VHH binders against q9ybd5. Designs and how they scored, part 28

Target 1, 159 residues: q9ybd5
Amino acid sequence: MEGEGLLVRKIRSGVVIDHIPPGRAFTMLKALGLLPPRGYRWRIAVVINAESSKLGRKDILKIEGYKPRQRDLEVLGIIAPGATFNVIEDYKVVEKVKLKLPEESQGVLRCPNPTCITRKEREKAVSKMVLVSQDPPAYRCVYCGTTVMGDEIHDLISP
Key: E = the ipSAE of ESMFold2; O = the ipSAE of OpenDDE; V2 = 0.75 times the mean of E and O plus 0.25 times the DockQ between their complexes.

## First folded at step 11 (VHH; framework vhh_brivekimig_d4)

Design n3 (at its last fold request DockQ between E and O 0.90; V2 from the best seeds 0.73)
Fold by ESMFold2, fold request of step 12:
Structure n3 (fold): chain B 159 residues (1-159), chain A 119 residues (1-119)
Amino acid sequence: as target 1 above (159 residues)
Amino acid sequence: EVQLVESGGGVVQPGGSLRLSCAASGFWFSEYAMSWVRQAPGKGPEWVSSIYSSGGRTLYADSVKGRFTISRDNSKNTLYLQMNSLRPEDTALYYCAKDFYSWERHDYSSQGTLVTVSS
């Protein structure tokens, strides 16, 4: 750790995501819709490659003033299962959630197969991907059977 | 915000080759999958190929599989399409698009690059 001081100021309200596997902080910002320049509305601190007793190394995100959405837990759980999602109010943690891979994703992960019935706007089938492996993470489309695993899953998150 | 500039098109004989480039800016290129799409005169857009953000996996339309190769250089924010064994039916305006999905909703704003295959 660096010295005895904090690298980034304590936040009054917002979200702190800790224990992020190293190298995934920007992917998480993308998934939240906060990657610059859009994210410049928010006061964001990113710590890359910090020491971690759990992981050896980690990334950390602090997003001041951000009100978490239900979708955020699903999206971030896909990118960094096992990371700690903290909701901050009045400088205190008021909610702490360990992120996890959702068993299924409807509307968050879209099937990458262009011929899938869920890829046609005129079809009424909503994209549904189901978890078929925890380690490595893998999701399979319920309509066409396309399976995507590992970090490639992150490309399927479409706002 | 997003800027995509295609180049490398031209007129070529059947059986010939071309290499298309797409220079990207205004977004975090390395965080997104990318696609090539084409549009023949009087037709709607047709997906050609996609590549995952890491460059590790690629997808191809049946009509181009084995003849076209998509690739990317994340250090140069550039997407490529190597087109071999070109056929007259490959004649189209070629565009690159961000992610697997945006080409379906016309989320592109580029001019494209024209490929004409004829004898």
Scores: ipSAE 0.519, ipTM 0.781, lowest interface PAE 1.6, mean pLDDT 85
Fold by OpenDDE, fold request of step 12:
Structure n3 (fold): chain B 159 residues (1-159), chain A 119 residues (1-119)
Amino acid sequence: as target 1 above (159 residues)
Amino acid sequence: EVQLVESGGGVVQPGGSLRLSCAASGFWFSEYAMSWVRQAPGKGPEWVSSIYSSGGRTLYADSVKGRFTISRDNSKNTLYLQMNSLRPEDTALYYCAKDFYSWERHDYSSQGTLVTVSS
């Protein structure tokens, strides 16, 4: 965890996401269901355009008291591959995960095509998107072939 | 609380045009894709169009392609639907919905705006 350039205090427990590409912190909050007013349940610090030796500029997200779900790593990896996910306990990093694009997303990324079989409730088909490009990121629906790339992928994240 | 308020509906003749608006509040509008759906009398809801959060990409039902245009102004928290070359079969109550998927749950918190196309 980087301490240089931080504008906010350390948290006792929760999560810290570091090395977020600039502008994606709020996208992460959305994906986690923590945008206002829902986010008022937690103490949240959003640092934008912090100095970064690696990226030049970065965002930082700190959520005190937040308990991450398994789904969160996938979602956050989609939004910011390469960012660092830190679990904090007693003011210490107890777990560190480098976020990455999942090769396959089942149930998290939903096909935007309303005629896709996965969008038909009666069919009970679970969405399945497969990574077809790393840079730029691109996912393809295994059912209908719809492909979404770049930041548009973020709109596919299920609430 | 999420609020969506549709407007711009009315009575038009076949071949006419209307522009619908959806005023959004209670959520971060610019972070969500948006959709238009419609429900004709005696029929179930039908997806019409969707637009990604950035506004750079749009999707349309085959029945409205080439005639309808979805757009958004994130600075105004407003979604639009320009409807040209209207047909009697376009007659319906039109709703806007948050993201690509929410309309599937029939969770309409809005009253919609009525579009009637008739001679």
Scores: ipSAE 0.836, ipTM 0.918, lowest interface PAE 0.5, mean pLDDT 92
ESMFold2, look of step 11: ipSAE 0.462; ipTM 0.754
ESMFold2 (binder alone), look of step 11: mean pLDDT 81; pTM 0.826
OpenDDE, look of step 11: ipSAE 0.805; ipTM 0.894
ESMFold2, fold request of step 12: ipSAE 0.494, 0.509; ipTM 0.775, 0.775
ESMFold2 (binder alone), fold request of step 12: mean pLDDT 81, 81, 81; pTM 0.824, 0.825, 0.830
OpenDDE, fold request of step 12: ipSAE 0.830, 0.833; ipTM 0.916, 0.918

Design n4 (at its last look DockQ between E and O 0.92; V2 from the best seeds 0.00; counts 0 for: pae E 2.1 > 2)
Fold by OpenDDE, look of step 11:
Structure n4 (fold): chain B 159 residues (1-159), chain A 119 residues (1-119)
Amino acid sequence: as target 1 above (159 residues)
Amino acid sequence: EVQLVESGGGVVQPGGSLRLSCAASGFWFYEYAMSWVRQAPGKGPEWVSSIYSSGGRTLYADSVKGRFTISRDNSKNTLYLQMNSLRPEDTALYYCAKDFYSWEKHDRSSQGTLVTVSS
């Protein structure tokens, strides 16, 4: 984390997401609703293609002043399983969470099939998708069986 | 603010073709799936087609499958709908929508383009 300080300063409080696969930092911002102009409520640093001994290349996301929600961990885990989520207080890491693919996603991943019962307004069925593959990641709708894998899963994240 | 501007509609005979365009602005287009929806006179909105953000996968309603092709150019922030073998029942106001879902709430960000298929 100290090495990243060469590009951007430390944040007093907020979150730092490290070891993001290259190209997914903006996808994360999108999923969190922090793309411009909404993101201007916070101080956000995006580092792309930083050197990584583990990944070769990585992205880093710093969001100063951001208070994470429980849903955020699920969303970020979907986008970048294996990335490290750090909570910062008083310039110190007070919590570290390794992001992971959820085994089940309810209400977060929505079925892309418009004929699915979860997509019917008259119905009250909440979207429910289950992890059916880890690598590449794949989720299947428990109602209609529609399966989505890879980066396409990111398009299913509800705002 | 999100802006979607549809164009390419017109009057065609049955069996004819049209190509619709949707110019998108005000959001990061390449990060979103996109959809085409249509509304015929006196009917509710009907989903037509969707395409993932990468453009690698497409979805179609049964009523248009094999006749319509959805595509996108992320470098131009533009969504397309190639419509072949048009039928009178394809007559509708066509509009594009951000992601797979937003059209369900009648997003006013798009005005639509009118397609009329008649002899």
Scores: ipSAE 0.833, ipTM 0.905, lowest interface PAE 0.5, mean pLDDT 92
Fold by ESMFold2, look of step 11:
Structure n4 (fold): chain B 159 residues (1-159), chain A 119 residues (1-119)
Amino acid sequence: as target 1 above (159 residues)
Amino acid sequence: EVQLVESGGGVVQPGGSLRLSCAASGFWFYEYAMSWVRQAPGKGPEWVSSIYSSGGRTLYADSVKGRFTISRDNSKNTLYLQMNSLRPEDTALYYCAKDFYSWEKHDRSSQGTLVTVSS
């Protein structure tokens, strides 16, 4: 029945992210500021390369007791669009969100070009990266035109 | 703890070459972009080059483009800078830094490796 055959027990409260493309769970922890050793303040379960009827293979991330922040959906949508973000209360899913690539990112994706005006503290310009392709994912800086694609986008996430 | 240890600096004549290494430990090196930064005597830090975590793309300051090559070996947790056609203006203390951004805010710093280009 319920819980039978699970690799990791259900959590009472927190967040479960399912259907993560394989290889992205640790990048998601990094982006949330929860990559070890800092993440050791939380009970975190990471399942790597589990079977998935939907994807063939997947990663799964469970963070017990975690209170999701609004920026988390943008951050995680950049890393694992299509993954399922579940909020858990009393062992039940109370909210389910399909992660997606944001059309634009202001202040979350920073331009990697060190000469961009958004990298000059005096100029007070915040980064704005706009989605220019879904597959492969690609973002372009509106100020200097720098374009980044694929998994390299993950390097641009601002803490 | 995060550690970055540079090596490979030295004294070289103009037109010469040097290869710098940066040995990284205490963090998930393969999850981060990396940068080379230099600081000439009496000047502030100057960005030199960056490389994405995958090693798939590189960026260079105009002043070094075509002469310097950044690379990384994620299996060895090591960042490299091949410097060719060196000029006296390249004389500086060279540092590596984690990600594209941390060098702008002086965080925990490595000691760097000194490169002197002297005729």
Scores: ipSAE 0.454, ipTM 0.740, lowest interface PAE 2.1, mean pLDDT 85
ESMFold2 (binder alone), look of step 11: mean pLDDT 81; pTM 0.827

Design n5 (at its last look DockQ between E and O 0.73; V2 from the best seeds 0.00; counts 0 for: pae E 8.5 > 2)
Fold by OpenDDE, look of step 11:
Structure n5 (fold): chain B 159 residues (1-159), chain A 119 residues (1-119)
Amino acid sequence: as target 1 above (159 residues)
Amino acid sequence: EVQLVESGGGVVQPGGSLRLSCAASGFWFSEYAMSWVRQAPGKGPEWVSSIYSHGGRTLYADSVKGRFTISRDNSKNTLYLQMNSLRPEDTALYYCAKDFYSWEKHDRSSQGTLVTVSS
């Protein structure tokens, strides 16, 4: 669980995300709303480009004191499918989840098409994107058909 | 604090060109898509263009396709809008905005840059 090349101490409680593809740790922090200055509410360790037997290189994210929301698993799954999400209590892993791409995302991924009905403030339509490809990942808006692929999907995550 | 400062506006004749710049600070610029929005006198805000965070795909309103080009330099935290073949109907106050969506809330952190196209 500590990961290869770990440079930081264990956390007593919070979350540890392991096996993050290199370069996506800060994307995760953004998606969770934990980039500065908001992130200063928590103790956050970011390990970038650590050695990984599985991936060659990986990122690791530790957030001490953070209580995950259900939405977090979806968001993190979008950013890093295959990464491991760990809940820590008393320095022990009490829950382990393998992150995955959601088949459907409602309210999390927003359509980038400004003419989409979901982008109209007067409309009550909630964004809804469906997974149409696993590799590379791709989501399609169920309303207007706009499709976004690859890392561009990360930009669609609601702030 | 998020800060966006637009520049490059001015008065041009129809058919002329301008290049707008948006200097961004107070957030991790390279992690966000960016957008240009404009507001003509007496009209509401109109989306002009967007660009993804890593300089990938670009999006344009039909009214500016083929004439405007959005680009960014993440090393300089700067967003650009090259405007060619300008028309009188392009006259507006131009704003840059963080991500694809923030401009919809009318919570602007900047004063914009004025573009006037007139003969």
Scores: ipSAE 0.805, ipTM 0.891, lowest interface PAE 0.6, mean pLDDT 92
Fold by ESMFold2, look of step 11:
Structure n5 (fold): chain B 159 residues (1-159), chain A 119 residues (1-119)
Amino acid sequence: as target 1 above (159 residues)
Amino acid sequence: EVQLVESGGGVVQPGGSLRLSCAASGFWFSEYAMSWVRQAPGKGPEWVSSIYSHGGRTLYADSVKGRFTISRDNSKNTLYLQMNSLRPEDTALYYCAKDFYSWEKHDRSSQGTLVTVSS
């Protein structure tokens, strides 16, 4: 039918992520554990490939009732650096953050090297990945030196 | 419900080849890195190979490098393992998993497919 400049209802509380690069909204939902079988617990609105007079195209994600943890901000920053993360309370933005690639990740990004000490059960070493490039995004494992870059980084986010 | 069904196992002579398949359903297959894991009787599980969700990058255990090739077809929700130059030590029950880390930290979601290499 028609757009009236507001495709999705305002939410009372939760999270609104705006200015998401097109095509990444579902990657975010997967990485946050919000897709089926568990994803029906929250009211979720996704706008895919919306037109933006300022930026061309974008995705938008609204998650009603969602209470983000610090880990969630790290995950989202890895997937969509530059997107706008808004915390909503009583229909008002109470916190607004521009997502960024974290300088380091512990326990969130896995090392892709299966022989890394962090992949060995008995060693009990939690992964630590350090940002080594912003563009293209790249992380390096502090234990074995393996580097991963680009969209491949998204596959390494621990569920 | 996540379902992973392995097939293509069998009995083969040393030096032979087999191609394993894993049919996936109940999740967005194209959004996940996928792995093969194997377990011989009386031994612990061993990671074999992984493939990224996009871009086709692959990882292999040293014991299988140059002999095994992992691949995927996202349009068919199917993961493959081409096994060449098979050796008796490759005898094991082979499983596919959404990724190696998830398989190690969570219960299995499949029955596997048996590969026996014997002369």
Scores: ipSAE 0.008, ipTM 0.315, lowest interface PAE 8.5, mean pLDDT 82
ESMFold2 (binder alone), look of step 11: mean pLDDT 81; pTM 0.830

Design n6 (at its last look DockQ between E and O 0.70; V2 from the best seeds 0.00; counts 0 for: pae E 2.9 > 2)
Fold by OpenDDE, look of step 11:
Structure n6 (fold): chain B 159 residues (1-159), chain A 119 residues (1-119)
Amino acid sequence: as target 1 above (159 residues)
Amino acid sequence: EVQLVESGGGVVQPGGSLRLSCAASGFWFSEYVMSWVRQAPGKGPEWVSSIYSSGGRTLYADSVKGRFTISRDNSKNTLYLQMNSLRPEDTALYYCAKDFYSWEKHDRSSQGTLVTVSS
């Protein structure tokens, strides 16, 4: 986990996300609600363009003291399928999860169609998107049929 | 502190053109969808257009499709709205908003820019 070229120390407790595709670390921070100033509640290290035998280059995200929510794995899986999510306690990895695209996303991805029933404030309809392609990733709204693919999916993540 | 400052409004004749700008600060502009919203006198807020963070995808209300073009320059933290073939019904106070969500709630912190289309 702590590979060659790291510029930051090990964390005692929190999360480490490894094998992030380059350029997506800040997208992850946004999705988790950890961009400044809110992020100052935690100690956060962002490593950009680290060497990776698997990817060539990768990002790494360390968040000391952060306790992950169940929703976090889904959100991070949408942003970086294939990345590794590590839970750290007492400087040890106690849980390791390979992130993946969820087959169905409810209440996380909003429909990009402003006229969709799920986008109406007075309606109680919760967004529901289904995975229709893995590569490139694509999701379809079950209500209006609107499909979104690629990096634009990241913009659909509800705060 | 999030700040959005609109400019470029004015008085134009029907068929004329205007270009609006929105200067953004206080947040990571390049990571957010941006939107234009307008409010005509005596009417509620109306969504006009949105652009994804990368600029690769744009959305438009049916009332402005083919006439308006939304764009952004992430290096300048600026959102644009090119308005062509303007009509009297386009008269409104125009606001910019962060992401897909904030425009649904009128953020009164923004002053907007007034567009008046009249002969």
Scores: ipSAE 0.177, ipTM 0.606, lowest interface PAE 2.3, mean pLDDT 88
Fold by ESMFold2, look of step 11:
Structure n6 (fold): chain B 159 residues (1-159), chain A 119 residues (1-119)
Amino acid sequence: as target 1 above (159 residues)
Amino acid sequence: EVQLVESGGGVVQPGGSLRLSCAASGFWFSEYVMSWVRQAPGKGPEWVSSIYSSGGRTLYADSVKGRFTISRDNSKNTLYLQMNSLRPEDTALYYCAKDFYSWEKHDRSSQGTLVTVSS
């Protein structure tokens, strides 16, 4: 309960992602391209397994100086729908977004079928995955019909 | 720097078994899908198998299903391929790759390990 207070100091500018389901902070860093060694160029704070009144437990991610693009909001929404994405400027929250599963993903979620036309560079087909279930999360490839669901979706995010 | 070092190859008779290992360093191995790829003499690369980051899902080429088993140990940053019931057509240079593999154009960061199946 009272452990919901700030565990690390506030950042001047960047991004704070709160209410992350426990265990997904490093998956988010991977999807943003911020795992080591590249992540060593950034000042990143990761709080693992903090108390949360809404989730019981949560992860928190603070990335100083980071300015995400629309693609990054899509990938983070796939990993942690319902988490709170905060943009920080001058130590203040200037934008707050509740992350959502995108209705469709083009070029971000890859199809897991190794024989799908989208897996052949020569064919030049870009992956397109459409949301077919919110709970559990599930996506279907528009080309071959393969469906993926649950946490396996996270491994399909393109670098 | 990403490094992948394969070992465990050798010469075996048809019907034999080998276990390949791939030691990984320079990246967060436990967060990535890993794949095995092989290249037979005079042929292009052929995807063999992939395993999801948690080890919870595995994928196999039709030519190896039921004979090969991919596995990983995230605590040791090591990927494995258990190859049973080996056939002469399995003769190839085997290498591991970070992430899923494309059949065309592949930046290989390793030399692989040679598997020869012959009488």
Scores: ipSAE 0.357, ipTM 0.700, lowest interface PAE 2.9, mean pLDDT 85
ESMFold2 (binder alone), look of step 11: mean pLDDT 81; pTM 0.821

Design n7 (at its last look DockQ between E and O 0.86; V2 from the best seeds 0.00; counts 0 for: pae E 2.5 > 2)
Fold by ESMFold2, look of step 11:
Structure n7 (fold): chain B 159 residues (1-159), chain A 119 residues (1-119)
Amino acid sequence: as target 1 above (159 residues)
Amino acid sequence: EVQLVESGGGVVQPGGSLRLSCAASGFWFSEYAMSWVRQAPGKGPEWVSTIYSSGGRTLYADSVKGRFTISRDNSKNTLYLQMNSLRPEDTALYYCAKDFYSWEKHDRSSQGTLVTVSS
């Protein structure tokens, strides 16, 4: 019978993020500005703790109709390096990107030091954080030298 | 709508203790770092302490380090500040803020809880 319905449009366009380390799906939605209630503008499917031959376990996100932004790869690469970001257009994968830790972040990761020059509103210095370790992930502020590592980095992503 | 409601303030003698609470609603509390901020009369806001979303790491202003302890209970959407060895200079309006950065806004949206340390 008819295989069409209200959900056919989700197949046509949007993004699918696969191989997300388990437990990070909602942190990724937060970083994209898509947590409910704001996320209700979008049709979002979240798979938690699925089996993965690559990771043992994984999370998966499907975001229907989402138009990817330039900063999305940086933001999501910080949270889920190694995950696969798929852009879907006209029912086909038109772009596939392996997310990775950016070597540097300008304006995306903010320095946690409250006295850093980048935290002063009268200064025009944009935050700059440089990757100093891949495993565990670690970033250092170029202005004050503050270093953050691991999952703590996720709290520093600007909304 | 984000709501933060502070409680636990009061008048206490120097050397005394108070425990402040901050009840949070309207956002995914467990996904955010949380901060305590204070404002003494005639002064601007002063950052006191921050706790990361996981509760595993805490940061303190030098003026309170060793005396104050920040904690959180993500299952109750509640942030705490245990204040020991209180001094007259700790007298201020205390309020909580979402994440590392939102307390820097000129406009404060919560009422706060007043702590007065005096003989």
Scores: ipSAE 0.416, ipTM 0.728, lowest interface PAE 2.5, mean pLDDT 84
Fold by OpenDDE, look of step 11:
Structure n7 (fold): chain B 159 residues (1-159), chain A 119 residues (1-119)
Amino acid sequence: as target 1 above (159 residues)
Amino acid sequence: EVQLVESGGGVVQPGGSLRLSCAASGFWFSEYAMSWVRQAPGKGPEWVSTIYSSGGRTLYADSVKGRFTISRDNSKNTLYLQMNSLRPEDTALYYCAKDFYSWEKHDRSSQGTLVTVSS
């Protein structure tokens, strides 16, 4: 992890997401359910527009004490493919994962079409979206065929 | 606390126009898609329109497509619904809702604004 130029200290335990495209840190917090007031349960540092040799500018997210859920990598991969997810224990990175777009998302991305079978509460159909483009990212609902592209995909992430 | 306050409703003649506003507070408005929903007397809630957080994409119910326009101003935390060519069947209490699906759970944080279209 980059230490030079950081505005915040290292965390003892939790997660650090590095190399976030600028402007997506708060989107990540939303997706993780950590925007205020829920976020006050954790110590959260958000660094925006930090210098990055790789990206020019980047965001960084540090969540001290946060325990990742299984779906977190998928959600974060949707928001910031290519970012680095770090698990921190005792001030050390114990796990590092490069985030990526999932080929298929079940139960995470909701179909934006209100007439879709997956949007009917009485129906037992679980949302299922498939990746149809990498750049720009695009997902298509396997049930109704609705396709969402780009940053709008982020709005589809279920809480 | 999430607060949504609708305004702009009223009585109009068929063919008339109204512009609804929804003032949002208590959440990060710019990070959420927003929706308009309406409920006519004796009927269940009906989805009207949704706009994504960026404002770049919009969705409409077939019943209002071509007549209604959803828009938003993230700097003002405000959602809008321009309603043109109004019809009697558009008569309803109009609600704004956070996200594109939350309204389905009857989680209404607002009182709505009444639109009456009558000759």
Scores: ipSAE 0.773, ipTM 0.880, lowest interface PAE 0.6, mean pLDDT 92
ESMFold2 (binder alone), look of step 11: mean pLDDT 81; pTM 0.820

## First folded at step 12 (VHH; framework vhh_brivekimig_d4)

Design p1 (at its last look DockQ between E and O 0.81; V2 from the best seeds 0.63)
Fold by ESMFold2, look of step 12:
Structure p1 (fold): chain B 159 residues (1-159), chain A 119 residues (1-119)
Amino acid sequence: as target 1 above (159 residues)
Amino acid sequence: EVQLVESGGGVVQPGGSLRLSCAASEFWFSEYAMSWVRQAPGKGPEWVSSIYSSGGRTLYADSVKGRFTISRDNSKNTLYLQMNSLRPEDTALYYCAKDFYSWEKHDRSSQGTLVTVSS
């Protein structure tokens, strides 16, 4: 069922993230640092469980005035691979990127094991998590072997 | 602002039990992993336990494995720590922290709840 949905005003500039698997919009806001209270400084529209010809159902985010960072594409690709990241200027899409699971994540995903060498400031080792499965998504720490799968990966995103 | 309120501490004998609670508000509790941390008098913070946002998996410090159980109720925005077989070495101020990592900064945002284990 296509074409039915909630009316949401266009944004002049910022980002629109479309084709988000349903249920992940707030996790994406968390990862961007845009959940309340910080999110109250931004004009954000969240559409939950909209109809999608591509997915059946989807979430959509519109974040007015947001200037995307390169780290954002990596972070959001971990949460919603396959979603469409649109950069908006003057009410028009000026850039469109399909989000993907990165093959490796250094500094973005942080090992949850408190005894990992990467959790010790003295050792100067930065977390490196390597993709070991696409479906379900899974990452493994190269230093201690801790492996995290599925939605649990989202809890590892470093602030 | 994020609000975390701990309760359930007290004075108990060795071998006793306590259940700590952490009431969370002003943030999206169900979107975050949570941790319990303790600080003994004159010592730095010590990580105790963590739980993933879904409640699906848990992590424990070696010193508490088998004695402590972390849990959460996302419908009540509440984190728990069941502490059994308490020892004098468990005496500390206990507090909860958002995510796996934020407790490392020594920027405690809550008062904590005192647990004293004494003969």
Scores: ipSAE 0.534, ipTM 0.784, lowest interface PAE 1.6, mean pLDDT 86
Fold by OpenDDE, look of step 12:
Structure p1 (fold): chain B 159 residues (1-159), chain A 119 residues (1-119)
Amino acid sequence: as target 1 above (159 residues)
Amino acid sequence: EVQLVESGGGVVQPGGSLRLSCAASEFWFSEYAMSWVRQAPGKGPEWVSSIYSSGGRTLYADSVKGRFTISRDNSKNTLYLQMNSLRPEDTALYYCAKDFYSWEKHDRSSQGTLVTVSS
């Protein structure tokens, strides 16, 4: 946690996401619903383009006081597979999770096709996207077959 | 939160063209996919087009394919809709919306811009 490129102090409690690919910290905040004004409920530090021995450059996200939900890990895994999610209590890492692409996403990634059955409110069909490629990441809608690849997947994350 | 203001609507004859603009607040425009939606009198909202946050991919309703072009300039925080070969059935109040989905919930935060196609 303490290492290359840290510009901010340790947090007492909350979450620290390390080894974020450069430029994705704000994408994460958006996906978590923590952009302003909602984000003002927490103390948030964003470190952009920090030095990284592993990645060359990385982003770091610290959210003090934030309590993660299970959905958050899926969302963050979609955005930054390989990043490290740390739960902090009393200035210590109490839980560490390596983020990963989910094999299947239900209710999180929505189909971008407005004509898809999952986009019809009347049908009450829950979105279901399946991972079809790891690198580059790609998900396919199980209902209509629409496939989205790369960073565009981030746009599919439901609020 | 991104605030949206539509403009560019007006009255045109069938076959005419219009270009709509949607100005977004500077904050985080580039993080959102964007959509155009329209609502004709007495009808519900109809999806028109969407564009991914990067601007690399676009989607269109069948009714406007080949006639409408969605684009964005993230440096200007602006979304565009070039409408060519307009038809009377294109008459509607046009709204822009963030992401692919938010317009489904009838977000009335935007006033929209009126497009009227008539002889």
Scores: ipSAE 0.611, ipTM 0.822, lowest interface PAE 0.9, mean pLDDT 90
ESMFold2 (binder alone), look of step 12: mean pLDDT 80; pTM 0.812

